# VHH binders against p80196, part 12

Target 1, 213 residues: p80196
Amino acid sequence: SQDFDFFYFVQQWPASYCDTRRSCCYPTTGKPDEDFSIHGLWPNYKDGKWPQNCDRESSLDESEFSDLISTMEKNWPSLACPSSDGLKFWSHEWLKHGTCSALNQHAYFQTALDFKTKSNLLQNLNNAGIKPRNGDYYGVESIKKAIEKGVGHTPFIECNVDSQGNHQLYQVYLCVDSSASKFIDCPIFPHGGKCGSKIEFPSFSTNDDHDEF
Short names: E, the ipSAE of ESMFold2; O, the ipSAE of OpenDDE; V2, 0.75 times the mean of E and O plus 0.25 times the DockQ between their complexes.

## First folded at step 4 (VHH)

Design q2 (framework vhh_7ubx_2; at its last look DockQ between E and O 0.05; V2 from the best seeds 0.00; counts 0 for: pae O 7.9 > 2, placed apart)
Fold by ESMFold2, look of step 5:
Structure q2 (fold): chain B 213 residues (1-213), chain A 122 residues (1-122)
Amino acid sequence: as target 1 above (213 residues)
Amino acid sequence: QVQLVESGGGLVQPGGSLRLSCAASGFTFSTYWMTWVRQAPGKGPEWIATISSGGSTMRDDSTKGRFTISRDNAKNTLYLQMTSLKPEDTALYYCAAYDEGSYYDSGELDYRGPGTQVTVSS
């Protein structure tokens, strides 16, 4: 019944979001935890194309997922400026991607929250000695192997560039089957966001005001 | 050939005022959100103010109303009026443009200017 092939499940590193020349704003609930957060769950085709905006009239209805909001504030924060409660970010993700998922709003958000927990990215990196530390570099292949060991599938690593021009770990893509039930090997990896062989993994340390407002 | 070009920076004494301008070309200015950001040496970027495509403005409360963002869509120009300047306002000030969705999707600005230096010193 699905008309797409798989999902990208995408998580982002808040310190890397915030230390670019764009800057960021913390959510109204405060500074995010030092952990990966959900960006989105994105239907995709195996040929590298993707659907989007599959029902432009399906507005986000907070009452459909109100039981999830506290968990989403923690695990799916918006870092956009100005500071907000996340509803605009979640509305964007629903309208652009969720409407194409064949899931209702509650199932869409719950599924992404469940996959964040199952992926356990920060702990999998920590088990391999890869920790957020300003000024340290890690091999991209070591990052991939650490995640693969814990999840069972090779991730795609997207880098961005901090305000000083350094490449850093930004987003992690994992793939989910079209029924949204399990991680799978990615049928195709995205283009762009290329990393060098070694990249930074920055932190929100209180002794480092480089990324603080 | 998208361009954002800031101007109006310079050296000013404490308590002074400056008006920064950001001239835009190569994209449909009126449909984009526009932002001012500053960065001091050794510090991370700091958000100052944003103005939506519809003209709604948002400012960081820490400025205590000293900075005002505005736009002129007919001239494709963004402004930042700065008053009561303090030494801690010394920074490179740059403008940026983004579609709201692009801001969520990439973590990178759609477009960014090279900046104009503001130095507040006696």
Scores: ipSAE 0.033, ipTM 0.496, lowest interface PAE 6.2, mean pLDDT 86
Fold by OpenDDE, look of step 5:
Order: C-alpha cells, then sequence, then structure tokens
Structure q2 (fold): chain B 213 residues (1-213), chain A 122 residues (1-122)
C-alpha cells in the first residue's frame, strides 16, 4: 500500500449519466433510484497525483462484504453497458483505488456507503429548493452552496453535456481525510468537466428511450 | 477500436519548449473530455489539464501559466504546449479520454495512449 493525503469521494447523478448521447444500461437489479449513486472512493495526493493498482493480486471477494451487497446494489450501481449486477464495477474500483486505501474490502465499501449517507446530497439540494426536474436550471454556485451548507465543505461539481448541448449536474466530488473518518476541505480539485453558470438537474422521466435493461 | 497516440516529446534543456500532440481515433473525439497526465518513474500519475465542451481546466501550481491545453476537433487532435520547462517536468506524458456523461465502461474508466517521454536536462 501507498501513503496518500486524502480521498475523493465521488457521487454520480444517474439521470445525467443516462441523458447523454451515450446509452446507459440499468442494473440487472432494476432501475436505479432517482438519487445520487456512488462512483468511487479514491485515494489522492495533495499535488494532484494519485496512487492506483496498489495490489493487483487482491481480487474482489464477495464473501468479504456479502452483508453489503444489497445496499451496494442500491447505492453503488453500474450504469455501464452491458447491464450488470455491479460486481465488475466494484472490482474495478477496488483494484484501481481500494487497494491503495489501506482498508480491507469490507471497510472500503462500508466507508463509501457511510459517506454517501452522511453527505445526504439530494436532501441538501432539496432543502435549498433544488430538485431534479427536466427543463429546470440552477446556478452552479447555488448547488455548491447548498451542498456546502449540508456537508460543511465546498464540493466540486462536474458537469456533462446532454444531447442538446446543455450542461448537467453529473458528479459531485467531496474530500475525505486519509483516515476515512470525516469530510475535509479539498486540498486540490479534480480534473472533471467545467460547468456553465447554469446547469440542469434532470430527472429520469424523459430518459427511458436511452436506457437498456 | 479506440486509439490515442501521443507525440512531440523529447530531450530539451531547462527553459525550453515542447508541443505535445495526441492523435485520437475510433471514437467521437468532440464528445470526449480530453486530459493530459504525466508520470515520472517511481511516482504516481499526475493530472495536468483537461479540456471539455465546457472549457479547459488546469492544475493550479507551477505548471499553470507554462502549459496550455487545446484541441482541434477537425483533426481529432489534443495538444499540450509546454514552455519554460524544468527538470521536474521530466515524465512520461500521455493523454486520456472519457465520454461526457460516462466516466467508466465495462473494463476501464477512460482511454489512454502509450505516452511520449519528455526529458528536461541540462
Amino acid sequence: as target 1 above (213 residues)
Amino acid sequence: QVQLVESGGGLVQPGGSLRLSCAASGFTFSTYWMTWVRQAPGKGPEWIATISSGGSTMRDDSTKGRFTISRDNAKNTLYLQMTSLKPEDTALYYCAAYDEGSYYDSGELDYRGPGTQVTVSS
């Protein structure tokens, strides 16, 4: 394992993932909730470097976190094609990032789940009157402030682009200390796509034609 | 099939300049976020810059102001203009691509090229 300075904790908005020119595939477990899902928990350095693949021999073992599988299916789904149960996605995240975290598989996945709950992004946005709705746009700064108010730290907002060229709320980056105990101010922001001043917070209601089961 | 091929690296003296290119094929270049990353021996990867439909982002350190990221969608090419190069800039430089709206696929999070070596030495 390698030393690192902090974690990026990345959450994804599924409707924005699917509302692009690229198709998305719903998990075999069903359509994901209209809520943020976990992308990953990534060790990182303050200088913008990051460790990866720290133990290539540490294959994913479901028996190590079997008690978390049901929760992971709901909160950490894969929208990649072909449709899957998430294991391949989780294996990727574990091998690339988890092996560098100094956590075992159970602790790694549990930690991510806990921080998702703790961040409570959708509720924080809703508290500020920011709700997923197709055709509605919100200020990116308003989104940041809403999350900051709830989490206590400034997030990084990454945007993607829908088929019409509109920026969408795609991912939210939060930083976690190296001990995986609390949110912190980000020492450095990630390399994600920049957002316009106004961005869409879409809903799944119009994304059915882009989805594969 | 997706291909990224970096070029333009080489040996330069401190204070010199290089222009790196990344030729892309096998995917819709204009819909991808393009990124430059470097990695020195024994060190982890280091993000340099990203350019997307929303604009460009660069790391906020000593490389800012010296490096410039740009793209030519008509040529499916990504560029990194480097100026005032320093020995600490010595690394393997490679480009990476990920589709807007998709951070991961069934096997890998993004596409990467093999890289081009940049060596800054007196």
Scores: ipSAE 0.015, ipTM 0.338, lowest interface PAE 7.9, mean pLDDT 88
Fold by ESMFold2-Fast, scan of step 4:
Structure q2 (fold): chain B 213 residues (1-213), chain A 122 residues (1-122)
Amino acid sequence: as target 1 above (213 residues)
Amino acid sequence: QVQLVESGGGLVQPGGSLRLSCAASGFTFSTYWMTWVRQAPGKGPEWIATISSGGSTMRDDSTKGRFTISRDNAKNTLYLQMTSLKPEDTALYYCAAYDEGSYYDSGELDYRGPGTQVTVSS
C-alpha cells in the first residue's frame, strides 16, 4: 500500500552498531566514517503501525540508481556480516519500506541522502559540545535539545547496549511528511530502545583495537 | 521457550581440533540464519561465520581456512568444526539465530546462546 501518514527517517551510529555482543563487519570500502549513517526511510501510520512489502515484484535494480552508489557506500553502508558492498542492505530497505513510499528507486534513495545532509546530526551535536568519545556520557534530553535546535523538530533517540553493558546512543529518528519534502514533528514516537538518563556516545577504537574488521 | 545451547568447548593443545554444537529449540530452526561469534578476554566480539536457511555459508577471512560452519536441520543443530587451533582462538564461542530482515531492522540477533569456552593452551 501507498497510503501512509509520514516517514521515519532513521540514522544509526556505526560505532554503537559494532560494539555490541552481536559484532559487525565493516563494508568492503573499509572502516566507516565517524558520522551517522542512514538506516532507512520508513513509511508509517500515525497510530504507530506501518505498511511493508508493498510490491513484491519490484526488485532492486542497480541501474536505476547507479549515479548514487558511491554516495550510498559512504552514507548508507552495511555493517552486517559478512563485509559487503551494501546492495543486500539497500535491497532489504527498498523491498520492505521503499515499495510503500510512492517514490521510484532513484527518488527513494536520493531523498534519504538529501535528508541525511539536511539533518547534519553530528555537527548539530558538536555545536552543543556533544562529541563522540569512549567513556563520555551525555544526558538524553541534552542530545534531543541539540538536534531540535539544529533541525527544528524533536527526535526520538534509540539506545542499545554495548558488550560491557553500557547504554549508548544507537539510532536517531526524525519525521518527514508524506510527500517526502520536509521534516515535521513526529505524530507518534517509536516504542523500545529505552535510554537511561545518561548515555555513552562512543567512537570507534583507535588503530590498536584488535577486533577491527 | 526459545533456547540456544552451545557445547563442545574445552581445553585443547595448539594444533588440535574441536567441534562445537549449538542445539536450538522453541523456533523453526530451518528458516533462520545461524551464526557463530566469539569474544576473547579484553577484546570485542568477533564474527566467525554465518550459514543461511538455504545452506549458503559466509566466513571471516582470517579463520575460514581452519573453521567450517554447518547445520543439520533434522537435529535442529548448528556446528563449528575447528582445526589447527591456535592460542589466539581462546575465547567464549556463542551461536545466534536471526531472520535476515530482523538483523538489518533491529541491529540485533533474534536469539543468542550463553556460549561455550574454548581454551587453546599447552
Scores: ipSAE 0.381, ipTM 0.705, lowest interface PAE 2.5, mean pLDDT 90
ESMFold2 (binder alone), look of step 5: mean pLDDT 79; pTM 0.773

Design q20 (framework vhh_7ubx_2; at its last look DockQ between E and O 0.03; V2 from the best seeds 0.00; counts 0 for: pae E 4.3 > 2, placed apart)
Fold by ESMFold2, look of step 5:
Structure q20 (fold): chain B 213 residues (1-213), chain A 122 residues (1-122)
Amino acid sequence: as target 1 above (213 residues)
Amino acid sequence: QVQLVESGGGLVQPGGSLRLSCAASGFTFSSYYMTWVRQAPGKGPEWIATISSGGSTMRDDSTKGRFTISRDNAKNTLYLQMTSLKPEDTALYYCAAYTEGSWYDSGEVDYRGPGTQVTVSS
């Protein structure tokens, strides 16, 4: 709703998305870049609740954001199976979250793309010597510090578990003010995400077996 | 309560055939996408095929023409017909059910079976 307090801006690490018992599928446009990708921009309340599906009749209209599509294919890919283009994923994100944002479709998607660029996550991690590489482990606190140094705000790190039982870097949450203008300190962090003290930051080579054909 | 139970696995010679079944209970089977995934020892999971609630299918190109996914909504059962089996098809095969949104939201399928072992050896 328009009365929400802030946004979570959430990005995913594609190699970690795919290296689970569920598996994944690359989009029809091909294997994503080895970079963080956008999951979504999610209105939230300071009390830990969130609005969703604020206008179920507001269908995604491709003509409203057609200039953004090629950039979104690169930066907001779907990894769900079966392989598809991004339109179903973007429709899901718009209907569930975007309709609650007080932004029109073009502004909603453009804003998320802009925040991905501003967050510069992969480069901020690289500047701290934290690089995607199979078999390497990094301290969760080191990951947080590297991102905070570049962005100016402490992220929340969500881990998942790979097919062999190891914790791995999965999603990064940053907070954005309710006007969608800048990063802010998170009023509240999500609960329940569990990382070990050291986690993988896998390279995409662990999941190459799911290429689009 | 929800259950997915695979069956039909076993030991088979190269060139042989198997039909895997996945019996579903405890949810509205006809409303879900159903998928088969396999996992060989020491390897990551490999998506095989998905069938929509309406019967549209997508499948992995590497098994194209050898594996056929199908469903019988009246029996709440998903099938995988495998032919011309090769040693590299040896794996644990399991079924999963999902709504399209659940993959986007959390990266989880809604339901997953324990799997049935397929072993292809001479």
Scores: ipSAE 0.137, ipTM 0.529, lowest interface PAE 4.3, mean pLDDT 86
Fold by ESMFold2-Fast, scan of step 4:
Structure q20 (fold): chain B 213 residues (1-213), chain A 122 residues (1-122)
Amino acid sequence: as target 1 above (213 residues)
Amino acid sequence: QVQLVESGGGLVQPGGSLRLSCAASGFTFSSYYMTWVRQAPGKGPEWIATISSGGSTMRDDSTKGRFTISRDNAKNTLYLQMTSLKPEDTALYYCAAYTEGSWYDSGEVDYRGPGTQVTVSS
């Protein structure tokens, strides 16, 4: 049963995931597109708490969403090390969050893919002149307003810090109604990853293959 | 009190070898994934290798069999054996500890060391 209030729909900026002291590994499909990627679709309560691990017997079954695999590799890649096909990351998200969603596996993943398309974050930012580029900084309020103008709802912006100490755009949170049908105003914003007034929106680094070894 | 301390870096000639160590304290070392990451001057960080709590190793192909990660759970120590070193291997090398879940949830490692400098020059 649906006994949660809303979803957070969480998208991450891959370059900001990769440029921390932890680093990252590209998916087995190679370097991801310079675009936002899905972190997850998380059932949540209006008091800021959340359900998790609602059915530990509901293992991820790739055959239930095989038609979505190619699209998920593009839009929901794992950047965790080692390089992977993403299945462990999707399994983590399904077991922790998806089992609480009242959706089956196919509907859960399809719904997140649909909201990524609908949010159109990179294009909405670009329309406001906010473009990824190393060394460029943007006001957090300008980022929020650009997204609100395109989506119709105010996002929460989460920042992290790169390996050189620069504060940067890391994750964007939008809220979705409990029936997973539409974006809504967030009943409550998360309390983590606070940004300064201006933050970097980095682009990916290009790594040489060094195949000479 | 959690601590990770790297050692074994230094100046080495091209073609040489070094063994890096990472001494861990203040947490249950054997339960954590352990990783080596390096950062060259003016470049972003680069993952080198990870070893699971069970001892399974995963390496970046760019080091192509020149680097080997290992651990000694009785000594709470992580190692990186580096051979056939090239000038391009010059970097600050640091170790980190994480659980698979914490990596996916936070995008961060649980614990990280300050690093040890490796310089490869003639």
Scores: ipSAE 0.364, ipTM 0.680, lowest interface PAE 2.2, mean pLDDT 89
Fold by OpenDDE, look of step 5:
Structure q20 (fold): chain B 213 residues (1-213), chain A 122 residues (1-122)
Amino acid sequence: as target 1 above (213 residues)
Amino acid sequence: QVQLVESGGGLVQPGGSLRLSCAASGFTFSSYYMTWVRQAPGKGPEWIATISSGGSTMRDDSTKGRFTISRDNAKNTLYLQMTSLKPEDTALYYCAAYTEGSWYDSGEVDYRGPGTQVTVSS
């Protein structure tokens, strides 16, 4: 295993994922909740690089985390096509990132689930009057501040682009210390597209019908 | 059909300048994040800059201040102005388009060009 400096803990807004030119497929377990879902828990270096695939022989073993699967289906679904039960997605996250975390499979997935609960992103946003609604736009700084107030650390907001070219809240990055014990200030923020000053916080209710179930 | 075609690469001496272009077709250019990525021999892909309707972002390293990303939506063209080129800038430069804010995790993009070679050598 390789040493790393911190984790990116990344959560995704499903409605934004689906509201793009790319196809999305609801999990075989059903339509995701209108809540943030986990994308991943990623070991990272402070220089912006990251270790990956640290143990190619460590295949995902469902028996190692069978008690978490039901919770993972709800909180860590895959929206990729074709529709799946999440195992392929989890396998990818484990092999690419988890194997570098120094955690076993159960601890890795449990840790991510715990941090989702701790971050309580949707509630933090709601507390600030920021609610998912199609056509409503919010200041990206307002979103950051709302999350910061709840979590205690500044998040990185990642946007994607809808079919009309508008930015929308896509992912939220938080940083976790290398021991996977607490949120920390991010030593470095990820690269990627910059959000506009105002971004949409969409809802599933009126999304375009390019979803598959 | 979707196409991204990079151009403007070539051989330049250190301190020289190049302007890369990426001609896009087959999709709504203005609705995508556009990005430049380079890959040097023996190294993995390296993000340079991204531009969207919301603005641009660039990596905070030696390329900052030397490289500038811009776009012309009327021409469906993405640009990378490079100045004060260094040997370490030698790489294959790719233009990519995507609707997500980042390809950080997977490195996947919706559309990508074949790349244009930039070689900086005395």
Scores: ipSAE 0.058, ipTM 0.542, lowest interface PAE 3.1, mean pLDDT 89
ESMFold2 (binder alone), look of step 5: mean pLDDT 81; pTM 0.797

Design q21 (framework vhh_etentamig_d1)
Fold by ESMFold2-Fast, scan of step 4:
Structure q21 (fold): chain B 213 residues (1-213), chain A 123 residues (1-123)
Amino acid sequence: as target 1 above (213 residues)
Amino acid sequence: EVQLLESGGGLVQPGGSLRLSCAASGFTFSSYWMSWVRQAPGKGPEWVSGISGSGGSTYYADSVKGRFTISRDNSKNTLYLQMNSLRAEDTAVYYCAKYDEGSYYDSAEMDYRGQGTLVTVSS
């Protein structure tokens, strides 16, 4: 069903995707910017369930959002292997989540791009002295407070682990109302990828973050 | 319909070995990275190992490196995990997981995992 209560707006930290033991593949456009990038905009129910694959006949049509492609390459790249132009990633997000949104393809992608700009996560963290750098750890509550101060709503912070076992900032979840018009307080938080009390905020350093052997 | 069916778990003594299998269907197996993820009693999911679609690249969590070997047979759509020198802390339900380019799979995403296979390491 396409009826839903809110969206999760999910952004990831590319350096944290890339420094795991699985590593990553850069997009065909090259190394991504050191900034948060979009994972997706996901319709959700207040009970923690979600709709998905609401119209399997609605394939991604690049011609419907051709004006957004260059902006999406920058703000919504695929880091999964093999190296790609991102179309398969955007197709997956549209089919699984976008078809449940009640938005057409152009509006769905434009809306996510707009919320990325509005959330301004990296600047809001930097304003609180929370800056990406390998080896620097920050309290999870400080990260949440910095984002809440800038956005007006408490995020959910998802962590993963790098190739050396260090816990790190991986994804930030914000909630958006069902009309896709504004950020709201999350009715319910996700239950995965929980953090310890302090986590690393890694950067794409000039040193390769991969295991050297 | 994506299906993943894990097997090969059981009770084993510390220092013993087990070989897990995962039979995959409903997608082009050779085109996707595959992973093993485990969940011990009272703990969250832990990523264990990953393998590229061709089998040319393999990766391991520090806790299992040197003891576990991931492999795949693309002609049979089957993923394997050879587990040697098993320890009590390896006790967990083991899941195989499809690593999808579009989904940015992490160990918390469960909708394409199978039922899992229980590995108990105990004297």
Scores: ipSAE 0.015, ipTM 0.217, lowest interface PAE 6.3, mean pLDDT 85

Design q22 (framework vhh_5c3l_4)
Fold by ESMFold2-Fast, scan of step 4:
Structure q22 (fold): chain B 213 residues (1-213), chain A 123 residues (1-123)
Amino acid sequence: as target 1 above (213 residues)
Amino acid sequence: QVQLQESGGGLVQPGGSLRLSCAASGFTFSSYAMSWVRQAPGKGLEVVSDISSGGGSTTYADSVKGRFTISRDNAKNTLYLQMNSLKPEDTAVYYCAKYDSGEYYDTGEFDYRGPGTQVTVSS
């Protein structure tokens, strides 16, 4: 069985992926929206371990979720190089994490899309005056409080470092019950992704050269 | 099969130096960014340093900046970490990590890590 205790629901801030020293390529659909995008929905254990690759023969089948493709291109894009349509990223997430979820492919992707809508991260941050803009910094505790006020549960905030050494908002983790029905308080938070006391909430620059022609 | 094998760890006195090496095989080494990460007893993983695929860009954790230098030799499929002015706080298991894409790795896991090499800084 693929028994597990809860899911991490992980959302990424695209500008923070693209402004580091790693490579970044826009999706074939072009520059992503200035919004959080889905990284994944990850089964996890209360001891901090996780199941992975639970059925290596269950390949991603686009026909199983063809009705979701347009929504996934918008809400779950790949920023990995080379520029792509996202299928390799969704295949990676399905094989590593989705096969452990006890959900079929359609339900797995639909569930993540629904939680993205329900979490409404950007709007919850904006309601607290926390808006993306290069050079603007916010207290990590203020970011957590704004999300908790909107979602009802405390997130884990993961930071990364831009090419100039500035700490920034990179990923937001929320927890979901094992039946994939609702947000819950996280039984355990991830380790790593150290934040400073204030972190940047960057936007894309008009001069970013990350689009592959 | 991706293989990463660290070497060069050991016991050193504060203020000493060590050079870690990581031998990589099973992938096109020159096409991937690489990292050194460490885990001190009772603590989580810390990314110590990153290097771009061609070696032209490097980053360092604030805790090691100015003391550690990451480098690579793509002709030899080898990653290095030169550690100078070592402190007791640098005591940790050091891992060589293949950093494929930040978008594809989850919290607490790189796509591939070596088995690690122990560095102990003590008098």
Scores: ipSAE 0.013, ipTM 0.219, lowest interface PAE 7.8, mean pLDDT 85

Design q3 (framework vhh_7ubx_2)
Fold by ESMFold2-Fast, scan of step 4:
Structure q3 (fold): chain B 213 residues (1-213), chain A 122 residues (1-122)
Amino acid sequence: as target 1 above (213 residues)
Amino acid sequence: QVQLVESGGGLVQPGGSLRLSCAASGFTFSTYWMTWVRQAPGKGPEWIATISSGGSTMRDDSTKGRFTISRDNAKNTLYLQMTSLKPEDTALYYCAAYDEGSYYDTGEFDYRGPGTQVTVSS
């Protein structure tokens, strides 16, 4: 059975992906926007387990979602090396997670794009005075409250570590109901990626440093 | 336990050639995608080439005319043949093993070697 209880909707902060020891490769479209980007929309069970690879015969078919490709290049880029057009990343997400969603390919990708717009993470953080800038640290609880105020539900915040050892905002998890219609309170939070009490919210470029007058 | 051990690095003159080897143990080598990555001081990691479990290769355009990736599944060994070496090829070269899906999820290789130093200087 492909029954599942909810989705994790996972967004990543590209600057935090790129400033680690592994580094990154920009997509063939160039440097991504300074905004959250989609990692995926993942069916999950209330006990913390998840279905995966639910239909290995259902290959990604670009013709099914050709109208979404430009929007996906902007909002769902691959930062993995080598530099790519994103199709292999979207294929991975579809095969592992999308095939378990009960949605067709167009609906699956459209749904994730819609939830990215609805969550409006960067604006919700900015409204609370939480802005990307190298060297600026924010309380994790303040980040959670800013997102909860805007979205209506508490996120899970995943941290990673930059090349200098600084803990930073890496991914934001929100939960979506099994019909993929609305955000809900997460039945269970994922494990791992634990943050310190304060974390950096880094920017992509020092040329955008607002400490200069 | 999983282990990757690179060898074949050293000092070479411009225009020279080197063959790097990566010996793998502790996992089913033939089912993994294998890659060569280099890192020069003060630079981020630079991807060189990947070879899939099926033997298909993907190579960086800037080096693909001079560098060839290959594998010997019977010996659990990955190779990088480098020709027409230039001073800018000076770097630590390491091999890594991964499933492509895992790499997209984490941006990290499943397994990575410590690297072998290549220095191109006259």
Scores: ipSAE 0.017, ipTM 0.321, lowest interface PAE 6.1, mean pLDDT 87

Design q4 (framework vhh_7ubx_2)
Fold by ESMFold2-Fast, scan of step 4:
Structure q4 (fold): chain B 213 residues (1-213), chain A 122 residues (1-122)
Amino acid sequence: as target 1 above (213 residues)
Amino acid sequence: QVQLVESGGGLVQPGGSLRLSCAASGFTFSTYWMTWVRQAPGKGPEWIATISSGGSTMRDDSTKGRFTISRDNAKNTLYLQMTSLKPEDTALYYCAAYDEGSYYDTGEWDYRGPGTQVTVSS
């Protein structure tokens, strides 16, 4: 029944989005939690290609998932400028990826929220002594093993570089079966996002101050 | 239907200049953020510069003194002006378009061109 082979479930580390030369803008709800946040849930083919924009007439309808909005503001915020409530980001993810998922809007967003809870990335890293702190570096293999121990499946780790050129943990990819029921071993890993042997796991800021205005 | 087509690449000597163009069709160009990315042989993609729908620019510090991104919404065209070219600038240069909600540095883009080759050699 499915037209694709699996999903990538993609989570980002907000501090690593924000400390690049691009920088970022906090959501209208304010500074996000120091936790991984959802980027998306992306249907994919086992040959590395993916479907996209599968129903251009299926607009995001807030009434279909109104019960999830506050949870999505917390777990799926937009860090893109200008500061926003996240609706444009969720609309983008729904139109590009969600319309290909064979799920309705409520099920699509609920499924991603459930997998974020189940993956429990920050706690699984913390259990291995891998904690966010500016200037602290960890072996990329140690990061992979900590996540594999907690989730049961090997992640793909995507790195980016901060404004000083330091390699850092940016995104974590896990794979989900085509029925959106469970994590699986990834049939294929994405390309790019090269990591050094040791990468930084940065904090947002050592400051307590945050300007919501 | 939707197309991004880069042009202006070629062979140039060190210290030379090139102007790359990216012609867009099939979407409302003026509402999209546009970016230039390059990829050298055996290397991952490297972000160069982004220009917002409103004209604000974000540039990589290592190239911002030599490279300038601009757009002409009336012509649906994105530009990259490159000066003082160095051998390490040799790469395939491509443009990408994304909605405001896209995270461009992850390679997440709505549309991408096939690229134009720039070779800096004597």
Scores: ipSAE 0.012, ipTM 0.216, lowest interface PAE 8.6, mean pLDDT 85

